# VH-VL binders against q8ixk2r445to577: the designs that were tried, part 125

Target 1, 133 residues: q8ixk2r445to577
Amino acid sequence: FFGMLQNKGLTDYCFDYNPPDENQIVGHQVILYLCHGMGQNQFFEYTSQKEIRYNTHQPEGCIAVEAGMDTLIMHLCEETAPENQKFILQEDGSLFHEQSKKCVQAARKESSDSFVPLLRDCTNSDHQKWFFK
Key: E = the ipSAE of ESMFold2; O = the ipSAE of OpenDDE; V2 = 0.75 times the mean of E and O plus 0.25 times the DockQ between their complexes.

## First folded at step 5 (VH-VL)

Design ma5 (framework fv_axatilimab; at its last look DockQ between E and O 0.05; V2 from the best seeds 0.00; counts 0 for: pae E 9.4 > 2, placed apart)
Fold by ESMFold2, look of step 6:
Structure ma5 (fold): chain C 133 residues (1-133), chain A 120 residues (1-120), chain B 107 residues (1-107)
Amino acid sequence: as target 1 above (133 residues)
Amino acid sequence: EVTLKESGPALVKPTQTLTLTCTFSGFSLSTSGMGVGWIRQPPGKALEWLANIYWDDDKYYNPSLKNRLTISKDTSKNQVVLTMTNMDPVDTATYYCARTPRGYYSFDLWGQGTMVTVSS
Amino acid sequence: DIQMTQSPSSLSASVGDRVTITCRASQSISNYLAWYQQKPGKAPKLLIYDASSLESGVPSRFSGSGSGTDYTLTISSLQPEDFATYYCQQYNSYPWTFGGGTKVEIK
């Protein structure tokens, strides 16, 4: 799958990646932003290795979760996807991170008007449902 | 100054189709993430959510109304229209339109409401 | 669908009283919960969003708390203008649903 990864519950919000330096795409947090389809910020690929890849840019970035963290961070993709970069996009739209046993949820960043994807205990919340458009 | 106002018939006969228009000012549905929804309240009873429409034309409906609802927008006119088919006396209520500001998904500003009575 | 149960359905209280209204969801709603005030003949007014965030212009005597399935609206010192019906609303999942309301009457 390739396109904008949208949240069902946080209506019209998509995964968005806007690193402050285009020459240093690693290490920054993925955010949620209103879906617009402009530029490269909102285009992701879900691969057969269960990776969520940041659009065709070289070197390619893959979404990862670091040990003990609940945030989604950009790492370099590897030839064989590491476990912390594997997400299972299920038929019901849930996005499951098998290593942590948690689901990706759209969440308001603490004390702000910003939204981010975070790992949370899996529920049936529409804020944990995702689809490509 | 931000306002919403509902307009439409005060009286509708059973089986007829109700058409309500929400006309708003001070904000635009061209703003990314902005939405407008409809909520109704029968006299003396609780609020019931009906439908939302968003800037990108995504639409959500209360499934309990069995596809009786249609929501649409005209962004250039600052209008949202709700159509409800096969009206019945139990649909007698005050109908509100309300906006959902970007990223909050709660209704922060409501119209005054319009009372719709369904009777012969 | 997520059912929202408010308690009590009505109450009477005196000016200065601390008033507590409870809203219980049929499943976890992860703090995606709003509280509204509605006076007779008027449209609802947003008081609290995201379970505990106070809307701009709302008096600080109003507060929200809770998590998971159980949420509470508190009025720390009831004022005469607080006579109204209060509704909770979840926006965790479509369809969005409201509680049955709690009518607060001033003695």
Scores: ipSAE 0.008, ipTM 0.643, lowest interface PAE 9.4, mean pLDDT 88
Fold by ESMFold2-Fast, scan of step 5:
Structure ma5 (fold): chain C 133 residues (1-133), chain A 120 residues (1-120), chain B 107 residues (1-107)
Amino acid sequence: as target 1 above (133 residues)
Amino acid sequence: EVTLKESGPALVKPTQTLTLTCTFSGFSLSTSGMGVGWIRQPPGKALEWLANIYWDDDKYYNPSLKNRLTISKDTSKNQVVLTMTNMDPVDTATYYCARTPRGYYSFDLWGQGTMVTVSS
Amino acid sequence: DIQMTQSPSSLSASVGDRVTITCRASQSISNYLAWYQQKPGKAPKLLIYDASSLESGVPSRFSGSGSGTDYTLTISSLQPEDFATYYCQQYNSYPWTFGGGTKVEIK
């Protein structure tokens, strides 16, 4: 599957990646932003290796979690996906991060009106349910 | 306190199957995120990871040894068992079991190790 | 498989010395790195996890740093009980792999 990765609970928001430096496409945090339907910064692919790939810029980026962190960041895709880049999109819409055994949740960024995906203990919340549009 | 202890034969003949048991206390493999792995160390050499098993029965094997290794658990007995087929003198090593306490994490607690010698 | 290269393979040091051990991964491991201490005839003991987090009960003279592919274990003031072999381990990708070890011995 590929397209916009939209949140069921935060219904107008999609995964969004807009690196501030076009020469440094990796290392920045994935955010949530109003779904705009233009693809590009909101176009992701879910792969057979359980990766969430960002295909609009080369080299391809893969969403990852660094040790000790709960934020999603963009990393370089590897030939064989490392565990920190593997997310299981479950039938109920939960996006499960295999390495940490936590779920991706739409959350408000501290001290702002911005939203970000964060790792949280798995619950049955609609804020932890995602679908490709 | 948390403890892990390896048990199994000290001597194995070439071509035989090795069975090692890790018995632990102070934690349960029914706890979400919990796992136990096996690591070996030939005399005077570096550590080599063999296999992991997790609370949900998810299993991982070192690909270089995958056709020879089987890992299983008995949650009710607090035991993890490693089986290795077709033993060779090169498999002579101290075998350790160790806990991974939360998902795919480092080994925070190790058993004392059990020495296995493979010779005729 | 991710290769973990430790340097040096061995070093000689005196009590009170600052000791630095380096570990290099063949690809980025995103800070999923642990450091272990092993004394002769004993099981390894976890010192550092997530590249820089000190394990409970480990003396503060041990510290870890690094990112991406290059990581360092530092012992700020070597004590007699610190003479041991040290191993790094990545746990970001299966198979999990260890470095070759660094033996810290008395000068």
Scores: ipSAE 0.112, ipTM 0.775, lowest interface PAE 3.9, mean pLDDT 89
Fold by OpenDDE, look of step 6:
Structure ma5 (fold): chain C 133 residues (1-133), chain A 120 residues (1-120), chain B 107 residues (1-107)
Amino acid sequence: as target 1 above (133 residues)
Amino acid sequence: EVTLKESGPALVKPTQTLTLTCTFSGFSLSTSGMGVGWIRQPPGKALEWLANIYWDDDKYYNPSLKNRLTISKDTSKNQVVLTMTNMDPVDTATYYCARTPRGYYSFDLWGQGTMVTVSS
Amino acid sequence: DIQMTQSPSSLSASVGDRVTITCRASQSISNYLAWYQQKPGKAPKLLIYDASSLESGVPSRFSGSGSGTDYTLTISSLQPEDFATYYCQQYNSYPWTFGGGTKVEIK
């Protein structure tokens, strides 16, 4: 699966990554932004290694969750995907993070009108449903 | 109060199968995010992770044990069972079960451990 | 597998001493690192999780730091009850792996 990763509940919002420096693409948070399909900022791939890969840049980035965090951060992809980079995109649209045993949910950023994907306890909320478009 | 306790044979013969049971209280494997793992420690040596099982029946094994391990749970009994086939004297160790709590924890609460000796 | 190299394997110290134990991973473990204390004949006790988070009930003289591949456990002022063996453990990738241990002995 590849393309824009769009949320069902928070309509018209997609995974978005816009690093400040194209030569240093890791270490920043993945956010949600209105789906526009332009450029490389909203293009992701779900791989056979269960990665969510940001492959429009070299070296390629993979979404990871750092210890104690509920945010999605871009790391470099590795030959063997570490556990903190493994996600299960299920048929019902839920995006499950294996290591934390939590689901990715579209959420409002604290004290902001912006949105971010955050790890939360798994529910049947459409805000936890995702699909590639 | 959370408690875990390992039970099983103290002595196993080579090539036999070891079956250990972890009985716990104070928490449930029906709770989302909860897990239980097994760790062993040969006398005077370091700790070695064996396997984990989670609330959703997801299971992970140490590949170094070459598919000798099987982990299962009975949520209604608050038990986790570990089986290890083809035991060898090198498998002599204290075997622990421990809780993997919600979130990003590893092992926050441990059983007292049970010593298993493999000998003919 | 991720190898955890713990150093030193043993050290001698006195009450009141500052003690530092290091754990190095063969690859980055993204702070998915725990520290345990184990006394003879007892099960390990969790001290630190996620590299720097102090487990509930653990004295504040224990602290953890580090990132990437290098992590440190520090006991700011060693107490009599702190003489034990300490282990690090990564849970970034399966299989989870432990360091070789550091025995803290009385000088």
Scores: ipSAE 0.262, ipTM 0.816, lowest interface PAE 1.5, mean pLDDT 93
ESMFold2 (binder alone), look of step 6: mean pLDDT 92; pTM 0.946

Design ma6 (framework fv_axatilimab)
Fold by ESMFold2-Fast, scan of step 5:
Structure ma6 (fold): chain C 133 residues (1-133), chain A 121 residues (1-121), chain B 107 residues (1-107)
Amino acid sequence: as target 1 above (133 residues)
Amino acid sequence: EVTLKESGPALVKPTQTLTLTCTFSGFSLSTSGMGVGWIRQPPGKALEWLANIYWDDDKYYNPSLKNRLTISKDTSKNQVVLTMTNMDPVDTATYYCAHIYRDSSYAFDIWGQGTMVTVSS
Amino acid sequence: DIQMTQSPSSLSASVGDRVTITCRASQSISNYLAWYQQKPGKAPKLLIYDASSLESGVPSRFSGSGSGTDYTLTISSLQPEDFATYYCQQYNSYPWTFGGGTKVEIK
């Protein structure tokens, strides 16, 4: 699938990636922002290799979680998807990160009015349910 | 203005099925992000969450009630219906329906007045 | 299931007092916590959502704080209409769970 990756719990919020420098797309945290049809920054592709690709730039970015971390970071995509870049979009809408055995959850960033996707223990929460719009 | 009102029988006999209807106004359950939940409170006890239904017909149930619960919606009538099978005196409680806050959070922002259900022979 | 422990179960206070009620979750709830006020014979009323956001129309003397597993509701200067039972509720994961309630009584 491809399109805007929207959260069921935080209605109207979508995966969003807005790097400070469009020529350096890696290393920054993926955020959640109000869904809009205007943006390049909100278009993602879920691939057969279980990657979430950021398709608005070349080379393409792939969402990853580094060992011991709970934040979703943009990395460069590889020819064979590494384990830290694999997410299973399950029938119930949960987004399961294979390497960590955790689920992606919409969360409010502490000391902030902004929202971010974070890895959390898998629960039956609408904040852990995602779909392409 | 969002309003909700519960309706159903005041008295239920043990082993019977309870059917409660929540009739609402001021929002539509076809609008993305909207939901309605059911909560109960036995006399003098704490609140207990029962079930939620959302705009996309997704449903959640309290597992402790062992599939005694069914929640459904009729979007055209602005109604949500909860059924609970095999009623027991311990199920005596005030039953509330409540609107689920859509914006950035799923809190219960507006509640119905509640309907008292007594389970007794 | 996430257990919500509320403290104290009851407290006695006078008008003008600062009242603090605490709520502890058995695991992190990422600020997905609401506080409700319930007066005798009435439905609960939402006061605070997302741990610290004041619901529209709720007096500014009410405030919420906390993160992770520990949360507090504070009433900075108790008014006569504030004598009620207060409940916390987590909506981070299903099943949704409420605290046991804190009854704020007149001294």
Scores: ipSAE 0.013, ipTM 0.692, lowest interface PAE 7.2, mean pLDDT 87

Design ma7 (framework fv_axatilimab)
Fold by ESMFold2-Fast, scan of step 5:
Structure ma7 (fold): chain C 133 residues (1-133), chain A 120 residues (1-120), chain B 107 residues (1-107)
Amino acid sequence: as target 1 above (133 residues)
Amino acid sequence: EVTLKESGPALVKPTQTLTLTCTFSGFSLSTSGMGVGWIRQPPGKALEWLANIYWDDDKYYNPSLKNRLTISKDTSKNQVVLTMTNMDPVDTATYYCARSYGYKEYFQHWGQGTMVTVSS
Amino acid sequence: DIQMTQSPSSLSASVGDRVTITCRASQSISNYLAWYQQKPGKAPKLLIYDASSLESGVPSRFSGSGSGTDYTLTISSLQPEDFATYYCQQYNSYPWTFGGGTKVEIK
């Protein structure tokens, strides 16, 4: 699967990666932004290694969650995907982070109308359901 | 109501260091997602972004000026400070501070600007 | 760095006119574009963000459109208070860059 990774509950929002430094593509938080259908910062690939890959720049980025954290951060992709970069896209649309046993949820940033994907306890909420467009 | 106000010297000599302070009210730089940036405008010319600082002390600098710029914050005083070293007459400009938010670096609220003239 | 080319550099118009200003990015900016209005001696004011979203308190005669690399600011019926310089800004890619400005002058 590849394309825009869109939220079922927050229907106009997609995974978006817009690093503030083009010379340092990794290390920044993944956000959610209005789906525009133009690719670029919103174009992701779900791989056979269960990675969510950002292929717009080289070296390729892979979304990861560091131990004890709940934010999705862009890391370098590795030859063999480490456990913190593996997400199981389930048939019901949930995106399950196996290492933490939590689900990716569309959530509001504190004191803002901005949204980010965060790890939360799995609840079967539409805000935890994702699909590629 | 969000307000920002720049303060600093109106006249700087070549080779000196410029220090500008932005004092704000109506928001806190301890609020997740909040950022304050500096933008300058030479007389009759376009706007140029200089630097941003965020609630978590993350800092970004215009690469063309990075070696000359330092941005810092004092959250308890609601202040952001910009220093720029080795001033030159071409750095003559109105300097603005402005609020940005949530890793979307458009500037919703601006200070009035402070004119800095660099001459001998 | 992404270059923002703004056209025209200046235009003359009369009250009631439809005014169109364009902004072209050197590469796609995925609608991460803002428009500002600046009057002489004053700070810029945000008009539009995310290419087409109208900032609160801005009159509905202002609108933004576009996608990819090409964006437009339209003033549907120019008012006396609209004579100003307008700037676009991209925030898709660091460093964030502004256009050269378009001065809207009275005819």
Scores: ipSAE 0.006, ipTM 0.532, lowest interface PAE 14.3, mean pLDDT 86

Design mb1 (framework fv_axatilimab)
Fold by ESMFold2-Fast, scan of step 5:
Structure mb1 (fold): chain C 133 residues (1-133), chain A 121 residues (1-121), chain B 107 residues (1-107)
Amino acid sequence: as target 1 above (133 residues)
Amino acid sequence: EVTLKESGPALVKPTQTLTLTCTFSGFSLSNYGMGVGWIRQPPGKALEWLAHIFSNDEKYYNPSLKNRLTISKDTSKNQVVLTMTNMDPVDTATYYCARIRYSGSYYFDYWGQGTMVTVSS
Amino acid sequence: DIQMTQSPSSLSASVGDRVTITCRASQGISSWLAWYQQKPGKAPKLLIYAASSLQSGVPSRFSGSGSGTDYTLTISSLQPEDFATYYCQQANSFPYTFGGGTKVEIK
C-alpha cells in the first residue's frame, strides 16, 4: 500500500513528516496533521518488509522507534529492515510494532492541539486503526 | 462567536421521515478538521450520539440507527441536514446539533439550543 | 458498544461542598473522555475534554482525572450555578457513547 496514512479515530488526521531540510530527513519525530490530499509530506509507502517508508525526498527514510521510547522517528532505511522499523498492518487496521509488542496510537502531544503517533498497549480503539487513502 | 441553531417540525407522525437542519455561524466547513454532529435526548433520559459529518464530507452514523439516518452538508449555506426515516414514538426527543472538535479526542464544544420533536399517532 | 456507567445517578449537596462524580467505561478508553454540564431546559455545555483538560471559560473549581476505565469529575467547592446534570462521553470507539448522567441537586 501507499498514499496518505489516515487515522480511523482522528478521521481528518494523517501521518505527516516535515523535515526542516530535505537534505536532513533523519532524526525528527513523525507527526499527525490535517489530511490535505496532496501527498508530499503525507505520502508514505508500506513495504513487503513491513516498513513505513518516506520517499518524497532522497535518501529514503523509514519510520522507527528507538529502544525505550514511544515516539516514531525517521531513520535511514536498511537493506534488511531491523525490528525497530517493522510495523505489521493488520486486517483490522491496527499497526503493530514488532520490537516493542505495542500498537501505534493517535495521541495528543503534551497539552497542545498538536497530535502525534505514539506506541501504546494494543487495544481495539479506533485511535489505533489506520488506513491508506 | 460560534452559534448553531436547529430547525424542523415539532410534530411528526409514526412512519414519517424527519428532516432537521442545523444552521451555524462563526466557523466554516470548508477547512479540514471541522465537523458538525447531531445528538438527541429523550425526555428524562441520557444523551445519544446520532451522526456527524466532517468538512471533507466523511460521514459517521450510530450503527443502531444507521439504516435510518442520512447526514449531508451545504458548505456555502453553513448548513448540515439530518434525515431520519420511519419515525416511531420512541424517537420523541430534543435534537441538538453541535460542533465537533479534535483535541486528542472528539468532543462537542458549541451546541445549538435544541429542537423538541414529538412523534405521536 | 462501550458502555459508560456514572455513579451516583443523583446526589444532594450544599453550596461549598466538594462533589465527585465517577464514570466507568466497560473497556479501556485511553483518556478519550469529555464531561458536559446540562441545566434544566438548556443545551449541554462542555466542561472537560481529554479526561483532564479544562475548556476555556470554565471555572477552575472543575477538574477531571482518571485513566483506563475509571474517570472522575470533581467540583472543589459547589456554587449555586453548578446544580445541574453532568454527563461523561467516550470517543475512543464508534459509536460515541454517553453516561446515564448524574443529577446534582440542592440539599
Scores: ipSAE 0.007, ipTM 0.604, lowest interface PAE 10.7, mean pLDDT 86

Design mb2 (framework fv_axatilimab)
Fold by ESMFold2-Fast, scan of step 5:
Structure mb2 (fold): chain C 133 residues (1-133), chain A 120 residues (1-120), chain B 107 residues (1-107)
Amino acid sequence: as target 1 above (133 residues)
Amino acid sequence: EVTLKESGPALVKPTQTLTLTCTFSGFSLSNYGMGVGWIRQPPGKALEWLAHIFSNDEKYYNPSLKNRLTISKDTSKNQVVLTMTNMDPVDTATYYCARLYKGDYWFDPWGQGTMVTVSS
Amino acid sequence: DIQMTQSPSSLSASVGDRVTITCRASQGISSWLAWYQQKPGKAPKLLIYAASSLQSGVPSRFSGSGSGTDYTLTISSLQPEDFATYYCQQANSFPYTFGGGTKVEIK
């Protein structure tokens, strides 16, 4: 699949990645922002290796979760996907992070009115259900 | 600074309809994702969520009370109104309104609350 | 509906004490849990959201932890203004439900 990755519970919000400049693609947190339908910084590809790729810029970025962390961060994609970059998009819309055995959930960013995807225990919550648009 | 204030009758007789108004400032229900909810607390008891409404006019009601509750908004006046039918003494409580955001569903800030007593 | 059980219902503590309050959900709530502080005659105030995120303006002595069904609110060094009733709330599943409250009293 490919396109804009939208949340079922936070209905008008999509995965969004806007790095400070084109030379600093990695190291920043993935956010949620109003879906604009234009692709660009909201365009992601779900690959056969279970990666969520950001390919608007070169080199391509892959979403990862560092050990012991709950935030989704952009890393450089590798020739063989490491375990921290693998997400299983399930039939019910859950995004399951294999290494941690947690699910991606839409949440409010600390002390702000901004939203971010975070890793949480898996449940049937609509905040944990995602689909490509 | 965001503030909310509840208003309505302090006394209601059994079988009557209660109407409460929440008037707020510092935010608008024309802004996407904004919402206002109602929570009540009987004297000495826990908090109970009643209903909330979002800027897009999407409405949610506590299933145990859904047949009795109506929530509406007037965006131009910065007001949200809750109506509860067939009041009973067990409905005696302090009623609060509070802000929430779509996707979060926790409440911040809260109004000061208004005490409603149901008795004959 | 998800039932929220708080323990203890009340506790007595002194200024400077470490206070721990627990909240257990009848099913998993994905860390969609908030903690509120309520002083007598006042509205509740949000302290912690998403189980562990400290609300802006809330003192750092308050912290939240937990996952799945079991959650904890900790006050590392109790201050005089912290004597109040504390409530947890789950925001994972409709309808939203609150715990029964924990009253923190002066010893």
Scores: ipSAE 0.007, ipTM 0.565, lowest interface PAE 8.9, mean pLDDT 86

Design mb3 (framework fv_axatilimab)
Fold by ESMFold2-Fast, scan of step 5:
Structure mb3 (fold): chain C 133 residues (1-133), chain A 122 residues (1-122), chain B 107 residues (1-107)
Amino acid sequence: as target 1 above (133 residues)
Amino acid sequence: EVTLKESGPALVKPTQTLTLTCTFSGFSLSNYGMGVGWIRQPPGKALEWLAHIFSNDEKYYNPSLKNRLTISKDTSKNQVVLTMTNMDPVDTATYYCARIPYYRSGYAFDIWGQGTMVTVSS
Amino acid sequence: DIQMTQSPSSLSASVGDRVTITCRASQGISSWLAWYQQKPGKAPKLLIYAASSLQSGVPSRFSGSGSGTDYTLTISSLQPEDFATYYCQQANSFPYTFGGGTKVEIK
């Protein structure tokens, strides 16, 4: 699957990755931004290794969650996907992070001006349901 | 500074088509995350959202009025146009255009035009 | 459609009073709520967006709170220029819908 990864509950928002420095795409947080239909920073690929890849810039990035954290951070992709980079996109749209046993949820940052995907306990909430468009 | 201004006829007969133009300055609909919408208010009544258009040309319409509404933009002229067919006296209202910078304002309408009163009467 | 119910429909208050206006959505709106102020014959003015974020240039006496289906606009100390009609608006789903308005009247 590939395309814009849109949230069912936060209906017009998509995964977005726009690093401040094109020469270093790794280490920055993934955000949610209004879906614009233009690909680029909102274009992601779900791979057979259960990775969510960002390859608009080089080197290729893979979304990861570090142990004890709840934010989605861009890491370097590896030839064999490590456990912290594996997400199961289920048929109901839930995005399950295998290593932590938690689900990706659309949430407001502490600032009321921005939105981010965060790791939360799995529920049947529409804010935890995602689809490629 | 950002300004928006509505223009169009003050009087419309039943069954006619209404065309309203929103002319704006201080921002562009070539900018990512930007949009312009239309909201109306009948005299003494609540606000009703009609439609909005985003910089990427995505268009959204109130489903109750979708068969009657068309929204378009001319980015080079800084204009957004709304047409509404088959006008009826119940469509008498003040019509506003307003900016919707969706990323920044969480889909709120942050700057509004002064409004234009449209009366539908025989 | 999500229905937005405002309470009260009108209230009378004096300068210096604390005023609270409530907005209830018929279903959860995930804090996608804005508050507007409208004075007679004028366009609405955005006060609060995303339930609790104060729009730039709006006095700090205005504040928003709430989550889920229940939201409140508070004016901590009413000023003469605050006599107006206030509207809430949800942007969680289409169509975007507004509340019926709350008129804040002097005395």
Scores: ipSAE 0.007, ipTM 0.541, lowest interface PAE 13.2, mean pLDDT 86

Design mb4 (framework fv_axatilimab)
Fold by ESMFold2-Fast, scan of step 5:
Structure mb4 (fold): chain C 133 residues (1-133), chain A 120 residues (1-120), chain B 107 residues (1-107)
Amino acid sequence: as target 1 above (133 residues)
Amino acid sequence: EVTLKESGPALVKPTQTLTLTCTFSGFSLSNYGMGVGWIRQPPGKALEWLAHIFSNDEKYYNPSLKNRLTISKDTSKNQVVLTMTNMDPVDTATYYCARTWGYKDYFDYWGQGTMVTVSS
Amino acid sequence: DIQMTQSPSSLSASVGDRVTITCRASQGISSWLAWYQQKPGKAPKLLIYAASSLQSGVPSRFSGSGSGTDYTLTISSLQPEDFATYYCQQANSFPYTFGGGTKVEIK
């Protein structure tokens, strides 16, 4: 399925990808921003291979976690999804990153009043629960 | 695993400056999104949030206490310090430090509290 | 500043009773609400966060509900260890503000 990926705890915020570099749509951090309902930079596809795809621009991007990092970045999609690009959306709404054994949590970005999704130890927090709208 | 403990003077005279130190273990203020705040409670009264500091050194203060508060951290020592100027008897309270993880997060671990009495 | 009003200020109840405490915010807080339990001489303990999520280790008899400006903490079957003061807190914006507290007393 696809749509806007919204946080249960941070209720008005959605996954958002709007890189400042028009010539490189890949390699930048995924952020959280107020849900606007217009798709575009907030429109993602969750695939049968457990990828979170960004198809608004070409080439298609897939959300990944860099080795040793807790931040979610946009990377190029591959024909066979690598482990760092696989996220399991669980029945309780948790978004589980298999390779790290951690969950995606809505969190505040350093040095700003903006928010980002980060990998954190899995808890029963609503800030770790997501749904497609 | 996570612990916080407040320390400072038990007695303060009116007009003096109060300095409280929160020493913690089981987490670091080097960790992204981590924060520590101060909350006080006068005897028999409600909780009042005073100040908060995040790992990125962003600071927030209760506007009702205006220019009396300063919060700082020493990440290498796992300490957060609150300074409150011009103490008055109405500032008599138990002072707590407590942890948050992320902006708009909740106080999930608290220190035991330290009682500060302001009198002549 | 967002004002948090708790009702009632105190209540008397017996073991086994269903207890309901309410908290009203002066403006919408988008479920950025926590409930804390405080026993005499002790620090508060987080019970419920994000309005309805039960903190790990907290008994299932505690539940939270509500949205917008109106929130409720329910204890489905009061136990002896539940006699305490309960506080709500909004985390929507700084300054963080707490309700006035509700003291649950033995009848």
Scores: ipSAE 0.006, ipTM 0.541, lowest interface PAE 14.0, mean pLDDT 85

